# Designs tried in a protein design chat: VH-VL binders against q0aze0. Part 50

Target 1, 268 residues: q0aze0
Amino acid sequence: MKIILVNNRFKENTEKKAQEIAGQLSALNVEVIIDNGLDEPYAGTVDFIMVLGGDGTMLRAARRYGQRAIPVLGVNMGTVGFLSNIEINELAEYLPLILREEYSLEARMMLEVAVFQQQSLLTRVFCLNELLLRSNSPRMLSFALEISGQKLEPYRGDGLIVSTTTGSTAYSLSAGGPIADPQLDAFIVTPVASHIINKRPLVVSPEREISLHLLEEREAIIGIDGQIKMDFGAENRVLIKRAPHPLLMVNLKAKPFFTSIDRSLQRQ

## First folded at step 19 (VH-VL)

Design MM80
Fold by OpenDDE, last read:
Structure MM80 (fold): chain C 268 residues (1-268), chain A 123 residues (1-123), chain B 112 residues (1-112)
Amino acid sequence: as target 1 above (268 residues)
Amino acid sequence: EVQLVQSGAEVKKPGASVKVSCKASGYTFDDYAIHWVRQAPGQGLEWIGGINTYTGDTYYRRKFQGRVTMTADTSTSTVYMELSSLRSEDTAVYYCARDESYFDYLSGTFDYWGQGTLVTVSS
Amino acid sequence: DVQVTQSPSSLSASVGDRVTITCRSSQSLVYSEGSTYLSWYLHKPGKAPQLLIYDVSRRLSGVPDRFSGSGSGTDFTLTISSLQPEDFATYYCLQATHFPITFGQGTKVEIK
């Protein structure tokens, strides 16, 4: 068995813990790779991924490995979030189940984001939460949204969020988007702006494709899961689709979603 | 308008503690982390540590670990840095700075700064 | 800790001059998905530092076009295409890819 431990480079305790866990697993004849984000994703075959940290760390892990259909377990290390399943102090208890592959999986839809310059693909990324299109200046953006070939009226505002249902409790929520059941596959398109009150959030079928482009020669930025930034100009277009593979999140412990929403909203 | 307003100058004796405040306004408080940076006389900028206002996580430079404590009060949108066991070498201007955060992720880009707080440690 | 070294430590220049400051890190600053957390700051005596460039080459809104950033991996450059009177200050690069966050030692740009 081979396991990747994903940790947060800024949280030294996660690195230390990763090393400790690696030692324990090695003693059980399990090969361990530690991923702190400073190297390329491990390209070899792995059986399991443990994410040590918070939701941000999970998002990074999802971007790096989510397309590979590998079970991913969120192990919370003292932070608040929606994407961890167990606490670090519970790991010892559940480790035998992990090693025996006695766990359930929950499929979470991911986004496939492709950025083009004219007809050339610049980059393609997979992400678990959202894409954010925003202005690179204090000025509002004008951009076009197209859904499955249907052109909507132009948007004018600070930006736009395209989120998964998993991401509905993240940036989209702050922008006024709906809270969505993570068990549902859908796009959530949430406008970000003070001058687009006539634009309502859209819940879009995962079978559809979403495209964005600017209607003016201005510089914008695409943000992915609040961590990756890409320049976006008039010559660019972004195509958003459902990722070919969902993230396979490991469920070792029952975790309520709806009962925790009220508490989460207090932080919004 | 984004603003970080720090508390006033402090004069302390060696061995004492100092607590500097940084009040944030003009933005959503817990969407950004706050870091502390200092500059001693004739020296460059030195990162002390930071606090994630959303998660409550703190990040301290090893040099200051055990001696620095950062806290955040969301009700007042204020971050505090307390430095104990003060030494003459701690004499510096201390700055708070804003950093974009997303859950437990920090960008490490300081886009807004406080006006600075002079802390003088002398016998 | 990752060492960040600026060159030069100081320089004298005139208004209108092209100024180039380099920053070298002891390790690559490339992070996940190619993100590089290198930023540049301007600092004047008695004032708070100001962000100029972030993510190697992204100019902060409101920062004049004469400021530009470039580089990759371990070598980075801040360029002032035409130095203005208000640009005489000390400049710092900062890396945030590796813990702990570290600054360069600074580059003082003085009037010739």
Scores: ipSAE 0.917, ipTM 0.950, lowest interface PAE 0.5, mean pLDDT 94
Fold by OpenDDE, fold request of step 26:
Structure MM80 (fold): chain C 268 residues (1-268), chain A 123 residues (1-123), chain B 112 residues (1-112)
Amino acid sequence: as target 1 above (268 residues)
Amino acid sequence: EVQLVQSGAEVKKPGASVKVSCKASGYTFDDYAIHWVRQAPGQGLEWIGGINTYTGDTYYRRKFQGRVTMTADTSTSTVYMELSSLRSEDTAVYYCARDESYFDYLSGTFDYWGQGTLVTVSS
Amino acid sequence: DVQVTQSPSSLSASVGDRVTITCRSSQSLVYSEGSTYLSWYLHKPGKAPQLLIYDVSRRLSGVPDRFSGSGSGTDFTLTISSLQPEDFATYYCLQATHFPITFGQGTKVEIK
């Protein structure tokens, strides 16, 4: 068995714990790779991924490995979040089940984001939460949204969020988007700017494609999961689709989503 | 408009403690972490540590671990830095700075700064 | 700790001059998916530091276009195409790819 441990570069305790866990697993003849984000993703075959940290760390793990259909377990290390399943102090209890592959999986839809320069593909990324289009200046943006070839009325505002249902409790929520059941596959399209009264959040079928481009000669930024930034100008187009593979999140214990919403969001 | 407003100058004796405040306004408080940076006379900028206002996690430079405590009050959008066991070498201007955060992720880019707080440690 | 070294430590220049400051890190600053957390700051005595460039080459909104950043991996450069009177200050690079966050030692740009 081969396991990747993903930790947080700024949380030293996650690195220490990763080393400790690696030692324990090695003693059980399990090969371990630690991923702190400073190296390229491991390209070989792995059986399991443990994410040590919070939701941000999970998002990075999802972007790096989510397309490979590998079970991913969120192990919380003392923070509030939606993407962890067990606490670090529970790992010892559940480790035998992990090693025996006795766990259930929850599929979470991911986004496939493709950015183009004219007809040329610049980059393609898979992400778990959202894409954010925002202005690179204090001025509002004008941009066009197209859904499955249907052109909507132009948007004018600070930006736009295209989120998965998993990402509904992240930045989309702050922008006034709905909280969505993570077991539901759908796009959530949320305008950014309180002054936009003529635009409401859209819930869009995962079978549809979403495209964005600017309507003026201005510079904008595309943000992915609040961590990746890309320049976006008048010559660029972005195409958003459902990723061909969902993230396979490990479910070792019950974590009721709806009963945890108030508790998890109270800190925001 | 984004603003970070720090508390006033402090004069302390060696061995004492100082607590500097940084009040944030003009943005969503818990969407950004707050870091502390100081500059001693004739020296460069030195990172002390930071606090994630969303998770509550703190990040301290090893040099200051055991002496520095950072806290955040979301109700007042204020971050505090307390430095104990003060030494003459702690005499410096202390700055708070904003850093975009996303859950437990920090970018480490300081786009807005407080005006600075002079802390003088002398016997 | 990751060391970041600026060059030069100080320089004298005149208004209108092209100024180049370099920053070298002891380790690569490339992070996940190519993100590079290198930023440049301007600092004047008695004032708060000011962000100029972030993510190696992204200019902060409101920062004059005479400021530009470039580089990759371990070598980075801040360029002022035409120095203005208000640009005389100390400049710092900062890396945030590795814990702990570290500054360069600074480059003082003085009037010639």
Scores: ipSAE 0.916, ipTM 0.949, lowest interface PAE 0.5, mean pLDDT 94
Fold by ESMFold2, last read:
Structure MM80 (fold): chain C 268 residues (1-268), chain A 123 residues (1-123), chain B 112 residues (1-112)
Amino acid sequence: as target 1 above (268 residues)
Amino acid sequence: EVQLVQSGAEVKKPGASVKVSCKASGYTFDDYAIHWVRQAPGQGLEWIGGINTYTGDTYYRRKFQGRVTMTADTSTSTVYMELSSLRSEDTAVYYCARDESYFDYLSGTFDYWGQGTLVTVSS
Amino acid sequence: DVQVTQSPSSLSASVGDRVTITCRSSQSLVYSEGSTYLSWYLHKPGKAPQLLIYDVSRRLSGVPDRFSGSGSGTDFTLTISSLQPEDFATYYCLQATHFPITFGQGTKVEIK
């Protein structure tokens, strides 16, 4: 069995703990690869991914490995987030179940994001929480949103968020979007500081294709999961659709989503 | 208007502790980590550590591990840096700076800084 | 710790001059998905440092166009295309790809 341990580059004790866990697993004849983000993602066959950190660390794991249909377990080493399942001090209790594959999986929709220059593909990335389009200048943006070829009236404001239901409790929430049950598949489209009052958040079928482009020359940025940034200008267009594969999150311990909502609201 | 306002200058004896405050305003406090950077006389900038105000996690440069404690008070939008067992080489201007964060992720980019707090350690 | 070394340590220049400052890292600063956490700061006596450039080349909103950043891997450059009176300061690069965060030693830009 081959397991990837994904850790956070800024938490020294996650490196120590990852190596400790790697030693324990090696004693059980389990091959372990530690991924702190500095090396290319492991390309070979992997049976399980263990994320040592918070929701931000899980987001990186999802972007790197989420399309490979590998079970991913969130192990909290700090404040409990929406994507961790067990605490680090519980790992020993659950490790036998992990090794015997005695756990359930919860599928979480991901976004496939394709950025174009004219009609040429520049890059394709995957996203667990959201894509954020925002201004990179003092001036607000004027941009077009299309949903399955249907052009909405132009947007003006600071930007737009296209979120999964998993991402509904992140930037989308701060911008006034609804909290969505992560068991639902949907896009949530949330304007950021829209100057136009009738530009309400939209909940959109996961079968739709969402397109964004600027209507004026402006310096803008596409943000992915709050961690990846791409320059975005009048020559660019971005297409967003449901990713081919969901993230497969391991469920070992009941973690009621609705109890966790208050913690997310405290961020505001 | 984003502001980070630090507490005033301090004079301390070797072996004492100092606690410097950094009060944030003009933005959502828990969207940004707070880092501390110092500049000793005639020296460049030196990163001390930081605190993720969302998670409460702290990150200390090894040189300061065991002597520095960073805390955040969300009710007052204030971060504190306490440095103990002060030595003469700790004499410096101490700055707080904010860093965009997203859950436990930090970008390591310091877009707004406090005005600086002079801490003088003399016997 | 990852070392970040600036060159030159100081320089004298006149208003209107093109100024180039380099920053060399002891290790690659490329992180997951190509992110490169290299930033540039301006620091004047009695003032707080100011961010100019982040992610190697991305200008902070409101920073004048005369400031630009470039580079990749281990070698990075800050360029001031036409030096202005307010640009006389000490400039620092910072890397945040590797823990701990480290600054370059600084480059003092002085009026000739």
Scores: ipSAE 0.788, ipTM 0.900, lowest interface PAE 1.1, mean pLDDT 90

Design MM80
Fold by OpenDDE, last read:
Structure MM80 (fold): chain C 268 residues (1-268), chain A 123 residues (1-123), chain B 112 residues (1-112)
Amino acid sequence: as target 1 above (268 residues)
Amino acid sequence: EVQLVQSGAEVKKPGASVKVSCKASGYTFDDYAIHWVRQAPGQGLEWIGGINTYTGDTYYRRKFQGRVTMTADTSTSTVYMELSSLRSEDTAVYYCARDESYFDYLSGTFDYWGQGTLVTVSS
Amino acid sequence: DVQVTQSPSSLSASVGDRVTITCRSSQSLVYSEGSTYLSWYLHKPGKAPQLLIYDVSRRLSGVPDRFSGSGSGTDFTLTISSLQPEDFATYYCLQATHFPITFGQGTKVEIK
């Protein structure tokens, strides 16, 4: 068995714990690779991924490995979040189940984000939470939104978020988007500070495609999961689809999403 | 308008502790981390540590571990840095700075800064 | 710790001059998916530092276009295309790819 441990570069405790866990797993004849983001993703075959940290770390892991159909377990390191399944102090208890592959999987929709220069593909990324299009200046953006070939009225505002249901509790929520059941597959399109008073968040079928482009010669930035930034200009278009592969999140124990949401929101 | 307003100058004896505050306004407090950077006389900028206001996680440079404590009060949008066992070498202007954060992710880009707090350690 | 070394430590220039400051890190600053957390700051005496460039080449809103950043891996450059009177200051690069966050030693740009 081969396991990747994903940790956070700034959370030294996660790295230390990763090393500790690696030692324990090695003693059980499990091969371990530690991924702190400073190296290229491991290209070889792996059986399991443990993410040590919070939701941000999970997002990174998802982007790096989500397309490979590898079970991914979120192990919370004492932070608040929605993407971890167990706590670090529970790992010892569940480790035998992990090693025996006795766990269930929950498929989470990911986004496929393709950025084009005219008709040429510049980059393609997969992400778990959202794409954010935002202005690179204090001035508002004018951009066109097209859904499955249907051209909507131009948007004018600070930006736009296209989120998965998983990402509904992240930036989209801060921008006024709805909280979505993570077991539901859908796009959530949330305007960011729109000057159009009636621009409401859209819940869009995962079968549809979303296209964005600027209507003016302006500089914008695309953000992916709050961690990746890409320049976006008038000559660029972004196409967003449901990723052909979902993230396979390991479910070792039941985590009541809605009660967790209530608890989380009350703390804010 | 984003603002970070720090507490006033401090004069301390060696061995004492100092607690500097950084009040944030003009943005959502827990969407950004706050870092502390200092500049001693004739020296460059030195990162001390940071606090993730969303998760509560703290990140301290090893040099300061055991002596520095950073806390955040969301009700007042204020971050505190306490430095104990003060030494003459701790004499510096201390700055708080805002950093974009996303859950447990920090960008490490300081886009807004406080005005600075002079801490003088002298016998 | 990752060492960040600026060059030069100081320079004298005149208004209108092209100024280049380099920053070299002891390790690659490339992070996941190509992200590179290198930023540049301007610091004047008695004032708070000011962010100029982040992510190697992204100019902060409000920062004049005469400031530009470039580089990759371990070598980075801040360029001021035409130095203005208000640009005389100390400049710092900062890396945040590796823990702990570290600054360069600074480059003082003085009037010739």
Scores: ipSAE 0.916, ipTM 0.949, lowest interface PAE 0.5, mean pLDDT 94
Fold by ESMFold2, look of step 25:
Structure MM80 (fold): chain C 268 residues (1-268), chain A 123 residues (1-123), chain B 112 residues (1-112)
Amino acid sequence: as target 1 above (268 residues)
Amino acid sequence: EVQLVQSGAEVKKPGASVKVSCKASGYTFDDYAIHWVRQAPGQGLEWIGGINTYTGDTYYRRKFQGRVTMTADTSTSTVYMELSSLRSEDTAVYYCARDESYFDYLSGTFDYWGQGTLVTVSS
Amino acid sequence: DVQVTQSPSSLSASVGDRVTITCRSSQSLVYSEGSTYLSWYLHKPGKAPQLLIYDVSRRLSGVPDRFSGSGSGTDFTLTISSLQPEDFATYYCLQATHFPITFGQGTKVEIK
């Protein structure tokens, strides 16, 4: 059995814990690869991914490995998050279940994001939470949104968020989008500080294609999961689709989503 | 308007401690980590450490481990850096700076800075 | 610790001159998905440092077009295409790909 341990580049103490866990697993004939983000993603066959950290660390794991249909377990290291399932001090208790593959999986939709310059594909990336289009200057953006070829009235404002339901509690929430059940598959399209009257958040079918491009020369940035940034200008467009594979999140311990909503809203 | 306002200058004797505050305004406090950077006379900028205001996690450069403590008070939007066992080489201007965070992720990009706090350590 | 070394340590220039400052890292600054956490700061005596360029080449909103950044891997450059009077300052690069965060030693740009 081969497991990847994903850790955080700025949380030095998690490297020590990752090495400790790797030693314990190696004693059980489990091959362990530690991914701190500095090396290319491991390309060989793996059976399981364990994320040691918070939601930001899980997002990196999802982008690197989410399309490979490998079970991913979030292990909370004392960090508040929506994507962890067990606490680090519970790992020894649950490890036998992990090794016997006695757990359930929850599928979480991901975005496939393709950025073009004119007609040429520049890059294709995957995303668990959201794509954020935002201004990189004091001036507002004017931009076009198309949904499955249907052109909406132009947008004007600071930007736009296209999120998954998993991402509904992140930037989309701060911009006025709805909290969505993460077990639903949908796009949530949330304007950021729109100056065009009647631009409300939209919830759309995951089978739709969403396209964005600027209508005027402006400096803009596309952000992916709050961690990856791409320059975006008038020569660019982006196409957003449901990714071919969902992230497969391991469920060893029941975690109440709906009970936590009031607590999340109090941070507003 | 984004502002980071630091506490005033301090004069300390060797062996004492100093606690510098950094009060944030004009933005959502827990969307940004706060880092501390110092500049001793005639020297360049030196990173001391930081605190993720969302998670509460701290990150200290090894030479300061055991002497530095950083805390955040969300209710007052204020970060504190305390440096103990002061030495003459700790004489410097101390800056706080913000770094956009996303959960436990930090980019290490310092877009807004406090005005600086002079700490003088002299016998 | 990853060292970042700036060159030159100081230079003298006139208003209107093109200035280049290099920053060389002891290790690659490339992180996951190609992210490269290299930024440039301007620092004047008695004032707080100011961010100019982040992620190698991205200008912070409001920074004039005359500032540009370039480079990859271990070698990076800040360019000021036409110096203005307000640009005489000390410039620092910073890497944040590796823990701990480290600054270059600084490059002082003085009036000739």
Scores: ipSAE 0.798, ipTM 0.904, lowest interface PAE 0.9, mean pLDDT 91
Fold by ESMFold2, fold request of step 21:
Structure MM80 (fold): chain C 268 residues (1-268), chain A 123 residues (1-123), chain B 112 residues (1-112)
Amino acid sequence: as target 1 above (268 residues)
Amino acid sequence: EVQLVQSGAEVKKPGASVKVSCKASGYTFDDYAIHWVRQAPGQGLEWIGGINTYTGDTYYRRKFQGRVTMTADTSTSTVYMELSSLRSEDTAVYYCARDESYFDYLSGTFDYWGQGTLVTVSS
Amino acid sequence: DVQVTQSPSSLSASVGDRVTITCRSSQSLVYSEGSTYLSWYLHKPGKAPQLLIYDVSRRLSGVPDRFSGSGSGTDFTLTISSLQPEDFATYYCLQATHFPITFGQGTKVEIK
């Protein structure tokens, strides 16, 4: 059995803990690969991924490995997030269940994001929470949104968020979008500081295709999961679809979603 | 308007402690980590550490480990840095700076800075 | 610790001159998905530092067009295309790919 331990580049104790866990697993004849983000993603066959950290660390794991249909377990090492399932001090208790594959999986929709320059594909990335289009200057953006070829009235403002239901509690929430049950598949489209008062958040079928482009030359940025940034200008277009594969999140312990949202509501 | 306002200058004896505050306004407090950077006379900038205001996690440069404590008070949007066992070499201007965070992720980019707090350690 | 070394340590230039400052890292600053956490700051005596460039080449909103950043891997450059009187300052690069965060030693730019 081969597993990946994903950890955080800024928290030295996650490396120490990862080495401890790797030692325990090696004693059980389990091969362990540690991924702190400094090396390329492991390309070989992997049976399980364990994320040691918070929701930000899970997002990186999802972008790197989410399309590979590998079970992913979130292990919190501090403040409980929306994407962790167990605490680090519970790992020894649950390790036998992991090895026996006695757990369930929850599928979480991901976004497939393709950025073009005119007709040429520049890059394709995957996203668990959201794509953020935002201004990179003091000036607001003027941009077009199309949903399955249907052109909406132009947007004016600071930008736009296209999120999954998993991402509904992140930037989308701060911008006024609804909290969505992560068991639902949907896009949530939330304007950021819109100067057009009739632009409300939209909940959109996951079968739709979403396209964005600027209507005038401005410095803009596309942000992916709050961690990856791409320059975006009048020559670019971005296309957003449901990713081919969902993230397969391991469920070992009941985690009440609606009880957990109080932290996010308090920050609004 | 984004502002980071620090507490005033301090004069301390060797062996004492100092606690510098950094009050944030004009933005959502827990969307940004707060880092501390100092500049001693005749020297460059030196990163001390930081605190993720969302998670409460702290990150200290090894040379300060055991002497520095960073805390955040979300209700007042204020971060504190306490440096103990002060020595003359700790005489410096201390700055707080914010770093956009996303859950436990930090970019390490310091877009807004406090005005600085002079801490003088002399006997 | 990952060291970041600037060159030159100081320079003198006239208003209107093109100025370049280099920053060299002891290790690659490339992180997951190509992210490179290298930024440049301007610092004047008695003032707080100011961010100019982040992610190697991305100019902070409101920073004048004369400032640009470039480079990859371990070698990075800040360029001021036409030096202005207000650009007298010490400039620092910073890497945040590796823990701990480290600054370069600084480059003092003196305007005649």
Scores: ipSAE 0.802, ipTM 0.903, lowest interface PAE 0.9, mean pLDDT 91

